# Designs tried in a protein design chat: VHH binders against AFG2-interacting ribosome maturation factor (airim). Part 2

Target 1, 202 residues: AFG2-interacting ribosome maturation factor (airim), of Danio rerio (Zebrafish) (Brachydanio rerio) (q8jhh5)
Amino acid sequence: MPGSALLSLQQELRRGFEALKAAKDTFDGGHAECQELVSSLGNLAPQLKALKQVQISETPLSGFPCLQQRLHYKLSLAVDALLAKLAEKMAALQKVWDAFAQQVFTVVQLYEKNTDALDISVCVSRSAVCPSVSDMLEWLQDADRYYRLQLMQSRLLLQTLTPTDLTSMETAPNRWRSVRSARQEERIADALCQVSIFLETE

## First folded at step 18 (VHH; from q01 with K103S D105E)

Design u01
Fold by OpenDDE, fold request of step 19:
Structure u01 (fold): chain B 202 residues (1-202), chain A 126 residues (1-126)
Amino acid sequence: as target 1 above (202 residues)
Amino acid sequence: QVQLQESGGGLVQAGGSLRLSCAASGFTFKTYWMGWYRQAPGKEREFVAVISWSGSTYYADSVKGRFTISRDNAKNTVYLQMNSLKPEDTAVYYCAAGSIPESYEELYDSGSYDYWGQGTQVTVSS
């Protein structure tokens, strides 16, 4: 009985780490794409500022009716388009991580259900080919917490982006870059490395 | 079913203030530009203000500095704060939603908007 419980738990842990690996790759790619979009927004901000400062009527372009308004409108459309794309990307990332979170939840529930059947000594035991159940569970939960926070912070940042605050738009690329924690991501990468042999042994 | 429901209209004295609201349903609110138009008795419907989904605003010259358009995407609602009201502002005010094309001039064309409310009466007395 105890052996069967442990095997079941290990199987779910494997699924959890496979899901983590996939989700992490998706996050990295998606976040990079968002960086480009945010950078584009950052570039639009100076243009909008410049347009506000220029008096077209006093330039050789004065012969073009409503040129300033037309240019402003065009830039506004560009801002809207970029923000819409960002929202789409974030929604997609959220779905991926929701699925991962559900898998983590499943693993935790399975562990809790079998607490009476599993000796503590078994749960903390590790080998050269398999980390302890305790460590693996912690790693999955830590990853879940980190990326949940990352998504939240990213969403909050995007909510600050509006054409009424051009300074916020202009500084957004740097703020976006700074949201990620290299330390935390390195820890997650290390966890994935440590379970690599375990994942290959089915 | 698409619905735009205006509220907040009424009778106000010259120099007073009103805040109009327009509650939207039946379409993806956040992807639309939201506008206000008005029609006075015996006159054509005229542009008042429009706001993009991100917050860019445009106003008719006659209301600049007095009216403020805003929106709450979480509530699917657009607002028109009207200050320093004048008798000339008396009209039925209509909320409108449109997927505005890449033409600035079309912002001021009522034909560019896809959905319209029933309107709310604003009366400014001398």
Scores: ipSAE 0.503, ipTM 0.795, lowest interface PAE 0.8, mean pLDDT 93
Fold by ESMFold2, fold request of step 19:
Structure u01 (fold): chain B 202 residues (1-202), chain A 126 residues (1-126)
Amino acid sequence: as target 1 above (202 residues)
Amino acid sequence: QVQLQESGGGLVQAGGSLRLSCAASGFTFKTYWMGWYRQAPGKEREFVAVISWSGSTYYADSVKGRFTISRDNAKNTVYLQMNSLKPEDTAVYYCAAGSIPESYEELYDSGSYDYWGQGTQVTVSS
């Protein structure tokens, strides 16, 4: 096995896990920020329900019908403002995932390009301070898949949020909490812990 | 940049129906209010209907109950279903999109919208 191929792969693995650490920090913070926004959206649903029960045909033409429409507009503006802020957060998460996914693609391509030069025995060997190449590749690919699915689920949830479906707005805070998998988050944290010494020998 | 393309205009008899479409392009993970204005010959452009990103609708008094605005956010397209058409509805119909108006009054101000289509002619005959 050429030692230069293994050293190149280890270097790309380090870049991959550094990107994973940055992605995890951004996704943890982004999810928490979005939770606050989604909770605000859920609090608007009761107000929209109350306005929906006031029918224009059952009120005087002057005064109240204009006030009802102006208040409905104010609530609709608040909904759209919250959705715009959520869209900005999703765009930021997309950019971070794009960078991480590209790094995962790069390290997998390097491994596949060098399979002739890489000995499987070297790729599966591990020590107390350095996980195997096979483990590290698996962890990066698993994290990539998890964040891709998290982004997809987040987008689907946000696309259902509308003032015309108040149940979706009311349940959104609880559904947002469920977008993250505690098991997958633990696995990513464990992987980052296990590679900590590997990263420090840069 | 956002681009708007209207379709669906034409000649129709009074009492008839017509469906306008406006396809928008140039969006990335953003929200926009979209709607319709119209301009009859020799008159100023007037508000017809708008729909928010989340689906709230607002109509001019002259079209309430006859026109319905809707949107498909996956396709970035807004629609105007026009029923019970009158000769007074004859105009060029323009699709508009823009920043979210800060007040209800600004909703009716055509200066509140940043992007406009080229227009589609609707003619309602006797």
Scores: ipSAE 0.323, ipTM 0.690, lowest interface PAE 2.9, mean pLDDT 83
Fold by ESMFold2, look of step 18:
Structure u01 (fold): chain B 202 residues (1-202), chain A 126 residues (1-126)
Amino acid sequence: as target 1 above (202 residues)
Amino acid sequence: QVQLQESGGGLVQAGGSLRLSCAASGFTFKTYWMGWYRQAPGKEREFVAVISWSGSTYYADSVKGRFTISRDNAKNTVYLQMNSLKPEDTAVYYCAAGSIPESYEELYDSGSYDYWGQGTQVTVSS
């Protein structure tokens, strides 16, 4: 029955947009937290560079640990601690995206299972309180693709961060800021705004 | 539970090279520092090299310039490239992993490391 299939699809679309709202909130906060951590890494790079440029004189005490080696070690600990916190944040973002991606898969599967019961006029119909099924499916799929690519780019960037490449560490704050697309973020916000009445129904 | 398995040991003539590998399992994140220690018969276990999660390396003075430690975090494997080997390098080489030592001096203290492999024999002949 067309009416039953549509109501089931609308229910899954609501769950999908609830998951999108949660994902957007988590990604906004997670990206900001990661930006702070990446900026801290960038601040450590000049200190590590300065320590590498010290020459040691020939003395009977050559080869013993010195204050400079101790400071280099402490800076390396700080780098590793920051990278560990970044990895933790990325794992949390992955978990949220996995949940969202599952919801998008579920609603697309339900739509495809019921294509015979759904007419194109029903799928493209819209009202003041309910965007079309076609629009809502498109918005969920677009957001899923965007977050998938954002996570991939973020992980690739983090893999380049190492004390052996201090230029990469110094440039990382700017590169992290560029991971997000302002245009795509606006599209997600617009979609959530357009479904707001639909979500409050039932 | 972290488990470490060494490989690559053997017999080599002085001046030769060997490459040791240590495969690790049971890590959740790339948070453990990993390294190599060695023990000659009748002597104390001594620090050889360590590499941090992010790639910082530290070496004992006796091997600096001749040995190179590296890691492949995708495979959870650490390597020790040993060049210009001397008979004094003859020992059982142990892979170690542990919580990050709080100070630089603790690198030399084998008690700072939580996990150890079973060791691989390296013998350098004249």
Scores: ipSAE 0.337, ipTM 0.678, lowest interface PAE 2.6, mean pLDDT 83
Fold by ESMFold2, fold request of step 19:
Structure u01 (fold): chain B 202 residues (1-202), chain A 126 residues (1-126)
Amino acid sequence: as target 1 above (202 residues)
Amino acid sequence: QVQLQESGGGLVQAGGSLRLSCAASGFTFKTYWMGWYRQAPGKEREFVAVISWSGSTYYADSVKGRFTISRDNAKNTVYLQMNSLKPEDTAVYYCAAGSIPESYEELYDSGSYDYWGQGTQVTVSS
């Protein structure tokens, strides 16, 4: 019974780390794609500022105010198209994280359900081939928390992007770069490296 | 299912003010453009105002300076503040959401949206 519980837990840990690997791949690519979109938004902000400045200081010529409105309309369409694409990317990231978070929940629940059958010495044991059960659980939970915070911070940043706050649009590329923690990304990569043999042993 | 519900219509004297509201539900995307159109008896539906999700506003010439469109994204609601009302503003006012014409010029003649409300009557008496 104890050996069966450990084997079941190890199988769920494998599923958890496979989900983490998929989540990391998607988040790495998704963040890079969003950086490109946010940079495009930042480039539109000076153009919107220039149109506003000319309209304030310029005497309307025949047809010139209509041209300014047509240009403003095209820039506004571009802003909203980029925001729509960003929202789509964020929804895709949320979906991947939801799946990963569910796997983390499942393995933690399996561990909690089987604490009577599992010896703590087995759970903290390490080998050259396999990190301890305790370490692997900690790494999955840490990654889950990190991605949750990253998604939250990303959504908060995107909520500030409006053509009525051009400073927010101009600074967004730099702020987007800081959404990810280099230290936390390294810790996730290290965890995936340390479980690589465990994942290959099936 | 996307649904739009207008409110705030009524009878006012010329020179008065009204504030229309349009509550939206069932949207899966927050970046829809929303706006107001109106139709007087025997006339074609005409553009009044539109606001993008990010806050850019555009107005028909006949209402510019008198009407203000705004939105509250937390409540999924768009508003039309109508000041200095004239009898010619009498119409059924429709809330619209969705696709917006690719060009500024198409707003005036052929505005087309995927979703429409049932309308609210605004009557401005002399």
Scores: ipSAE 0.334, ipTM 0.702, lowest interface PAE 2.8, mean pLDDT 83
Fold by OpenDDE, fold request of step 19:
Structure u01 (fold): chain B 202 residues (1-202), chain A 126 residues (1-126)
Amino acid sequence: as target 1 above (202 residues)
Amino acid sequence: QVQLQESGGGLVQAGGSLRLSCAASGFTFKTYWMGWYRQAPGKEREFVAVISWSGSTYYADSVKGRFTISRDNAKNTVYLQMNSLKPEDTAVYYCAAGSIPESYEELYDSGSYDYWGQGTQVTVSS
């Protein structure tokens, strides 16, 4: 029954947007956390550069055995620790996206399965309390694509971060900021706002 | 079970090159520092090189400028490119894995490594 199909679809859409809310919060927080980690890496880069350029043996600190090596090692450990944390964060975000993406897939699949039962007019119809099925699907898919891309770009960026490329490390904080799209974030926020009543009427 | 399997050893003339590989399994490779040690007949095992998770490298003075350690985390493999080989480089080369603590000196301590390979023979003829 067309009515049954619509109701089922709406139910899955609700789940999709609930998943989106959760994903958004996690990605927002994760990005911020990673920003701090990347910033820390950025701060280590100049230190490593300086250490490479200085000859401790020619300084008043020459009396400290293996000081330069020890300092280098400590910084290296710090770099490794930060990169490890970043990797963990990315893994966590991946899981969140996977769950969200699966839900989006589910709702899209359900829609496709019921295309014969759902009139186009019904799918594009909207009310003051409920956006159209078409719009809601688009919003979810857009969000899915955005977070997928964000995750991919984030991972790619992080892969460039090595102690052998200190310049990359130093510039990483700015590059990380650029991974996030204010426009896309706003779109997601707007979508969530528009479905707010719809979600509450469940 | 943890396994480190070395390969690439052999006979080479002085001035020649070899590339050693160590395939790791049974543990989270990317979280370990990977190192190479060597032991010549009648001598103690000595540090050769180590590479951190992120790619920081450390070498024994005797091999600096000639040897290069690298790793591929996707393949769980660590490599040792050995150039300008000398007869003094003749030894059994061992791959090692360790969660090395916050001590620089421990990088050079065999006791800091948790896992060891069986070794591969490198012979450099004069």
Scores: ipSAE 0.557, ipTM 0.817, lowest interface PAE 0.8, mean pLDDT 93

Design u01
Fold by OpenDDE, look of step 18:
Structure u01 (fold): chain B 202 residues (1-202), chain A 126 residues (1-126)
Amino acid sequence: as target 1 above (202 residues)
Amino acid sequence: QVQLQESGGGLVQAGGSLRLSCAASGFTFKTYWMGWYRQAPGKEREFVAVISWSGSTYYADSVKGRFTISRDNAKNTVYLQMNSLKPEDTAVYYCAAGSIPESYEELYDSGSYDYWGQGTQVTVSS
């Protein structure tokens, strides 16, 4: 029975790390795409600022009726389009991560249900080819916490972006980059590396 | 079912203020431009104000500096703060929602809006 419990747990752990790998790849790609969109948004801010500071009626372009309003309208549409796209991408990333979180939850629950059947010594034991159950659980939970926080912070940042706050728009690209932690991501990458042999072994 | 419900209208003296609200339901509010129109007796419906998804605002010249349009996406509500009201502002005020095209001129076209409220009466006495 104890052996069966361990095997089941290891199987779920494998699923968890496979899910992590997939989610991470999706997140990395999605975040990069969002960075481009946020950068584009940042580039619109100076244009909006310039437009606010210029009196078209006092320029050689005064012959164009409502030019300032038209330009403002076009920029506003561009802002809306970018924000909408960002929101869509974030929603997609959230779904991916929610699925991963559910897998982590499943693994943790399975572990908790089998605590009486699993010897602590077995759970902390490690080999050259297999990390300990304890370490693997920790790695999955750490990854879950990190990306949940990432998504929350990213969403919060996007909520602050509006054409009425051009400074916020201008600084958005840098703030977006700052949401990610290279250290944490490296830790996750290391975890994936450490379980690589384990994942290949059935 | 799409619904736009206006409120906050009433009788006010010239120079007074009113705040109109429009509660929206049945569609993805945050992705729509929200606008206000008004129609006085015997006159055509006219544009008053519109607010974009992100908060950009546009006003009719007749209300510029006096009216302020705002929105709360969390409440699916658009507002029209009306200050320094004039008798000429007397009308039924309508809330509108639309996915407005890229043409600036169409921003002021009632045909650019997909959904309309039933309207709320605003009467400004001399």
Scores: ipSAE 0.464, ipTM 0.776, lowest interface PAE 0.9, mean pLDDT 92

## First folded at step 21 (VHH; from u01 with T31H S103D)

Design v02
Fold by OpenDDE, last read:
Structure v02 (fold): chain B 202 residues (1-202), chain A 126 residues (1-126)
Amino acid sequence: as target 1 above (202 residues)
Amino acid sequence: QVQLQESGGGLVQAGGSLRLSCAASGFTFKHYWMGWYRQAPGKEREFVAVISWSGSTYYADSVKGRFTISRDNAKNTVYLQMNSLKPEDTAVYYCAAGSIPEDYEELYDSGSYDYWGQGTQVTVSS
């Protein structure tokens, strides 16, 4: 019976790390894509500022009716389009995290359910080919917390992006870069590396 | 079903203020530009203000500096704060939603809006 519990837990752990791999790839790609979108927004900010500072009526372009308004409108549409894409990306990342978080929850619940059946010595035991159950649980939970935080910070940042605050828009690319933690990313990569053999064995 | 419901209209003295609200349902509010139009007796419906998805605003010259359009996407509501009201502002005010085209001139075209409210009466007495 104890052996059966351990095998079941290991199977769910495998599913957890497969989900983590998928989540990591999606978050990495999503962050990069959003970086480009936010950078585009950052580039629009100086244009909007310049447009506000220019009196078209005092330029050789004064003969074009409502030129300033039309240019502003065009830039506004560009801003809207980029923000819409960013919102879409955030929604996609949310779904990915939800799925991963659910899997982590399942693994943790299974562990807790079998806490009486699983010897602590077994749960902390490790080999060259398989990390300990304790470490694997920790890695999954840490990743869950990290991506949750990253998602929250990303959403918070995007909420600050409005055409009425061009400074925020202009600084957004740098702020977006800071949403990722090199330390946490490295930890996740390391965890995935350590479980690589475990994932290949049934 | 799509619906826009205006509220906040009424009688006010010249120089007074009113705040109109428009509650939207039946469509993805945050994806639409929201606008206000008005129609005075015997006149054509005219553009008042519009607000983009991201919050960019545009106003008719006749209301610039006096009216402010805003939106709350969490409440699916668009607002029109009207200050320094004049008798000339007397009209039925309509809320409108649309996927606004790329051409600036289309902002002022009522045909650019897909959905309309029933309107709320604003009367400014001299």
Scores: ipSAE 0.411, ipTM 0.748, lowest interface PAE 1.0, mean pLDDT 92
Fold by ESMFold2, last read:
Structure v02 (fold): chain B 202 residues (1-202), chain A 126 residues (1-126)
Amino acid sequence: as target 1 above (202 residues)
Amino acid sequence: QVQLQESGGGLVQAGGSLRLSCAASGFTFKHYWMGWYRQAPGKEREFVAVISWSGSTYYADSVKGRFTISRDNAKNTVYLQMNSLKPEDTAVYYCAAGSIPEDYEELYDSGSYDYWGQGTQVTVSS
């Protein structure tokens, strides 16, 4: 009776943590890929600045622009290509988080639907092989909130990147490294470790 | 279906100003470079200006300092502000978008773009 509601909730919790594991793997890889792209963008900024500071001279050849204009054009193409790749990566991360957030919503709804049938003492009890329902729900909600904030901060940072603001491009690699919280990443890793046996039981 | 629609053309006296608009629909406006070309009667189509997705601008020598290209990605629209107009600016002005030339020299080759508007007439009188 209350055991049936608990088993259903545990089943949804397993799905939630499997989704969290998949999300963590994708976010770890996606953040690293974006770091490489943002670092490349930051390396282009000094080159654009150098070209901006060069004295412009008239070319006598019609249809044959000077080397400086050709280099500036190539750098601008590279900036747009990197920004397009970053936008694609951010869209992929958003889709993964959307799927995880939906699983968290489903688990929370199931818990709220069955709160009268669940004994509070059972929901807060724990053992060496099965964390409490209360802890597992909290861990999923905390991870959901963390990834939501990370995506928001990432999008705001990327919106500042333009070839007309070279300081923003130069500082972006360091700012991108700060988007992830070492503390929150440790909490997610700890939660996944603590549920590992629970996930193996079914 | 991809569509580019120009507006803002007309008759203006020499020394006057005109602002052209090009509204894009049927594809994402981001990631495309957009440009303006013009064609006078009996002449080949020539490059006027181009703007990158992130805002870098390039101009033909004949219009530098007089024309300004800009874009508003929220409205999917690119603009050409034309000041100090001369009779030799008289032409049909075309908006273009799509494939981006790999080399700067290819800006002067209108065959580099996939999509074109129908054009808007600009006439500058003496």
Scores: ipSAE 0.388, ipTM 0.723, lowest interface PAE 2.4, mean pLDDT 83
Fold by ESMFold2, last read:
Structure v02 (fold): chain B 202 residues (1-202), chain A 126 residues (1-126)
Amino acid sequence: as target 1 above (202 residues)
Amino acid sequence: QVQLQESGGGLVQAGGSLRLSCAASGFTFKHYWMGWYRQAPGKEREFVAVISWSGSTYYADSVKGRFTISRDNAKNTVYLQMNSLKPEDTAVYYCAAGSIPEDYEELYDSGSYDYWGQGTQVTVSS
């Protein structure tokens, strides 16, 4: 049933783009929160460096260790606390992406199940109010791939952060900003703009 | 539910070396610190070493320079390389993990950790 298959596909495409819109909003906010946490980690590097410059030549006593060791311990607690908060934020972003990725998977499966009923001419047809099925599928899949890669790159960056490598901590805020692609973010925004009328006819 | 499994204990001559391992299973999402404590017969449990999730290490003065703690976060495993062993190092060595005290001196309190292993015997003969 070509007409029924197209209607079902259009309904799933609407759900996919609504999920993309929600994911984009959550991702933008979550990434900004993570940026602040990563900047806090970067600020700990000068404190660790200053601690190394302090010449406290004291023999440790039972129960009263060297001041340098006590301060280093406190700074290490702060590093691990910030890393734990980053992990929580990343898990929340992963959950949002998982929901979006499932919607993309669903619409692609529906399209593939109905390829016999949906000829290429139907899939590439455009109108003033509805982008082609081919374009909409491509946009969802491209967005899914972008978020998946962004999350992976973010997790790889975070695993490099350690107080034993002050350069990694100092450069982390810049590297975090560089994970995002302005070009890919613009393409997602353009896609959401182009489907706006299609979504309004729900 | 986190479980800790120590291995690598045994009998060794003075001046020798041993490498202890502690594998954590049932671990999920948490960034736990891990460490080693030891208890000789008739003595209280004593702090040996601890390592943070991000790799910072802290040692008791009695083992500093001779023991090295390390971890492999991908395997949830902590190691204790014990060199230049002395008879006074003879003890049951316990692996610990979990919530860490806010103050360094509280590491010397044996009851601060959420999870403990069953222990592994290290015996250093003269």
Scores: ipSAE 0.430, ipTM 0.768, lowest interface PAE 2.2, mean pLDDT 83
Fold by OpenDDE, fold request of step 24:
Structure v02 (fold): chain B 202 residues (1-202), chain A 126 residues (1-126)
Amino acid sequence: as target 1 above (202 residues)
Amino acid sequence: QVQLQESGGGLVQAGGSLRLSCAASGFTFKHYWMGWYRQAPGKEREFVAVISWSGSTYYADSVKGRFTISRDNAKNTVYLQMNSLKPEDTAVYYCAAGSIPEDYEELYDSGSYDYWGQGTQVTVSS
């Protein structure tokens, strides 16, 4: 029955948007944490540069054996630790969004299976309290595409970070900040706002 | 099971070049520093080079400017490019993996490494 198909689809759509809300919150928090880690990396870059330019043998610290090498080593360990932490954070975020993507996939499959039962008029129909099925599907898919791209770009950025390119490290905080699109995220926020009443009306 | 397998060794003339490879398995490669040691006949095993996860490198004074250590984390492999080889470079070369401690001095201590390969022979003729 077309009515049963629609109800099932709406139920999965609700799950999709609930998953989106949760994933978005996780992304926002995770991205902020990564920003701090990348900022820390950015701060290490000038230190490494300075260390390369200093001749410790010509300073009052010349009495400390291998001080320059020891300091460099310590900074290198710090860089490794930060990069490892970033990789861990990104992996965690990827898992969250993979789960969301799976939910979106489920919704889309359900829609495709019921295309014969759901005429186009039903799919584009909307009310004051419920967006159309067509719009909701589009919003979920758009969100999935956006965050998948964001994660990929973020990962690629992190892969370029190495202590052999200190300039790249130094500029990384700004590059990290610029990966996100305020416009796209606002669209996602708007979509969530538009479905808010729909989500509350079980 | 943890394995480190060296390859690329052989006979080369003085002034020549050779590239060693070490394929790692059985552990999380990206969490380890990878190093090369060598042992000449009648001599103690000595440090050659080490590379961190992020690519920081350290070399013995005897090989600085001639040898380059690198790694490919996607392939779980560490490399040692050896240029301008000398007869004094003749030795069995060993690949090593370790969670390197915080102290710089431990970087050159063979005891800081957890896993070792079987070694590959490098012979440089005059």
Scores: ipSAE 0.449, ipTM 0.769, lowest interface PAE 1.0, mean pLDDT 92
Fold by OpenDDE, look of step 22:
Structure v02 (fold): chain B 202 residues (1-202), chain A 126 residues (1-126)
Amino acid sequence: as target 1 above (202 residues)
Amino acid sequence: QVQLQESGGGLVQAGGSLRLSCAASGFTFKHYWMGWYRQAPGKEREFVAVISWSGSTYYADSVKGRFTISRDNAKNTVYLQMNSLKPEDTAVYYCAAGSIPEDYEELYDSGSYDYWGQGTQVTVSS
């Protein structure tokens, strides 16, 4: 009975860490893609600023009707397009996290349901090939919290991006870069490394 | 079903202010440009203002500096703050939603908008 519970839990933990590996890769790639989009937005900000400051009517281009408005319109469309792409990327990342979070939830629930059947000594026991159940649970939950926070911060950042605040747009690339935590990512990488043997063994 | 519902119209004295609201439903609001048009008695419908998805705004010359268009995507609502109203501003005001084309000139074309409200009456007395 206890042995069966432990095996079931270990199986779900395996699924959890496989999900984590996949999620991590997707997040890394997605974040990088978003960085490029945000950088593009940042580059539009100076253009919009310049356009606001220039009086085309006083330039050799004064012969072009509504040139300033046309240029502004074009830039506006570009901003909208980039923001739409960012929104799409964020939505995709959200789905990835949701799936991972659900798996973590499943693991935690399974653990909680079997607390009476599982000796604490067993849950904290570790070997050279298998981390303890306790540690693995902690690592999954920590990763879940990290990605949740990352998504939240990223979303909040994107909500500040508007053509009415060009300074915010201009600084967005740096702010986006700063959303990531090297420390937390290293912890996740370390956890994945520690479970690597466990994942290879049935 | 797509619906645009205007509100906030009424009678106001010259120099006064009104705020129009347009509540949208039945479509993905955040993906649309939202605009205001108006039609005075015996006149053609004319462009008043439009706001992009991200918040860029464009105004008719006749209302520039007096009117402000804004939107709240969380509420699926677009607003038109009208200040320093003049008798010439008397009209039925219509809310419009559209996937605005790439051509700037079409921004001011009513044909560029896909959805329209029923309108709200604004009357400015001298």
Scores: ipSAE 0.464, ipTM 0.768, lowest interface PAE 0.9, mean pLDDT 92

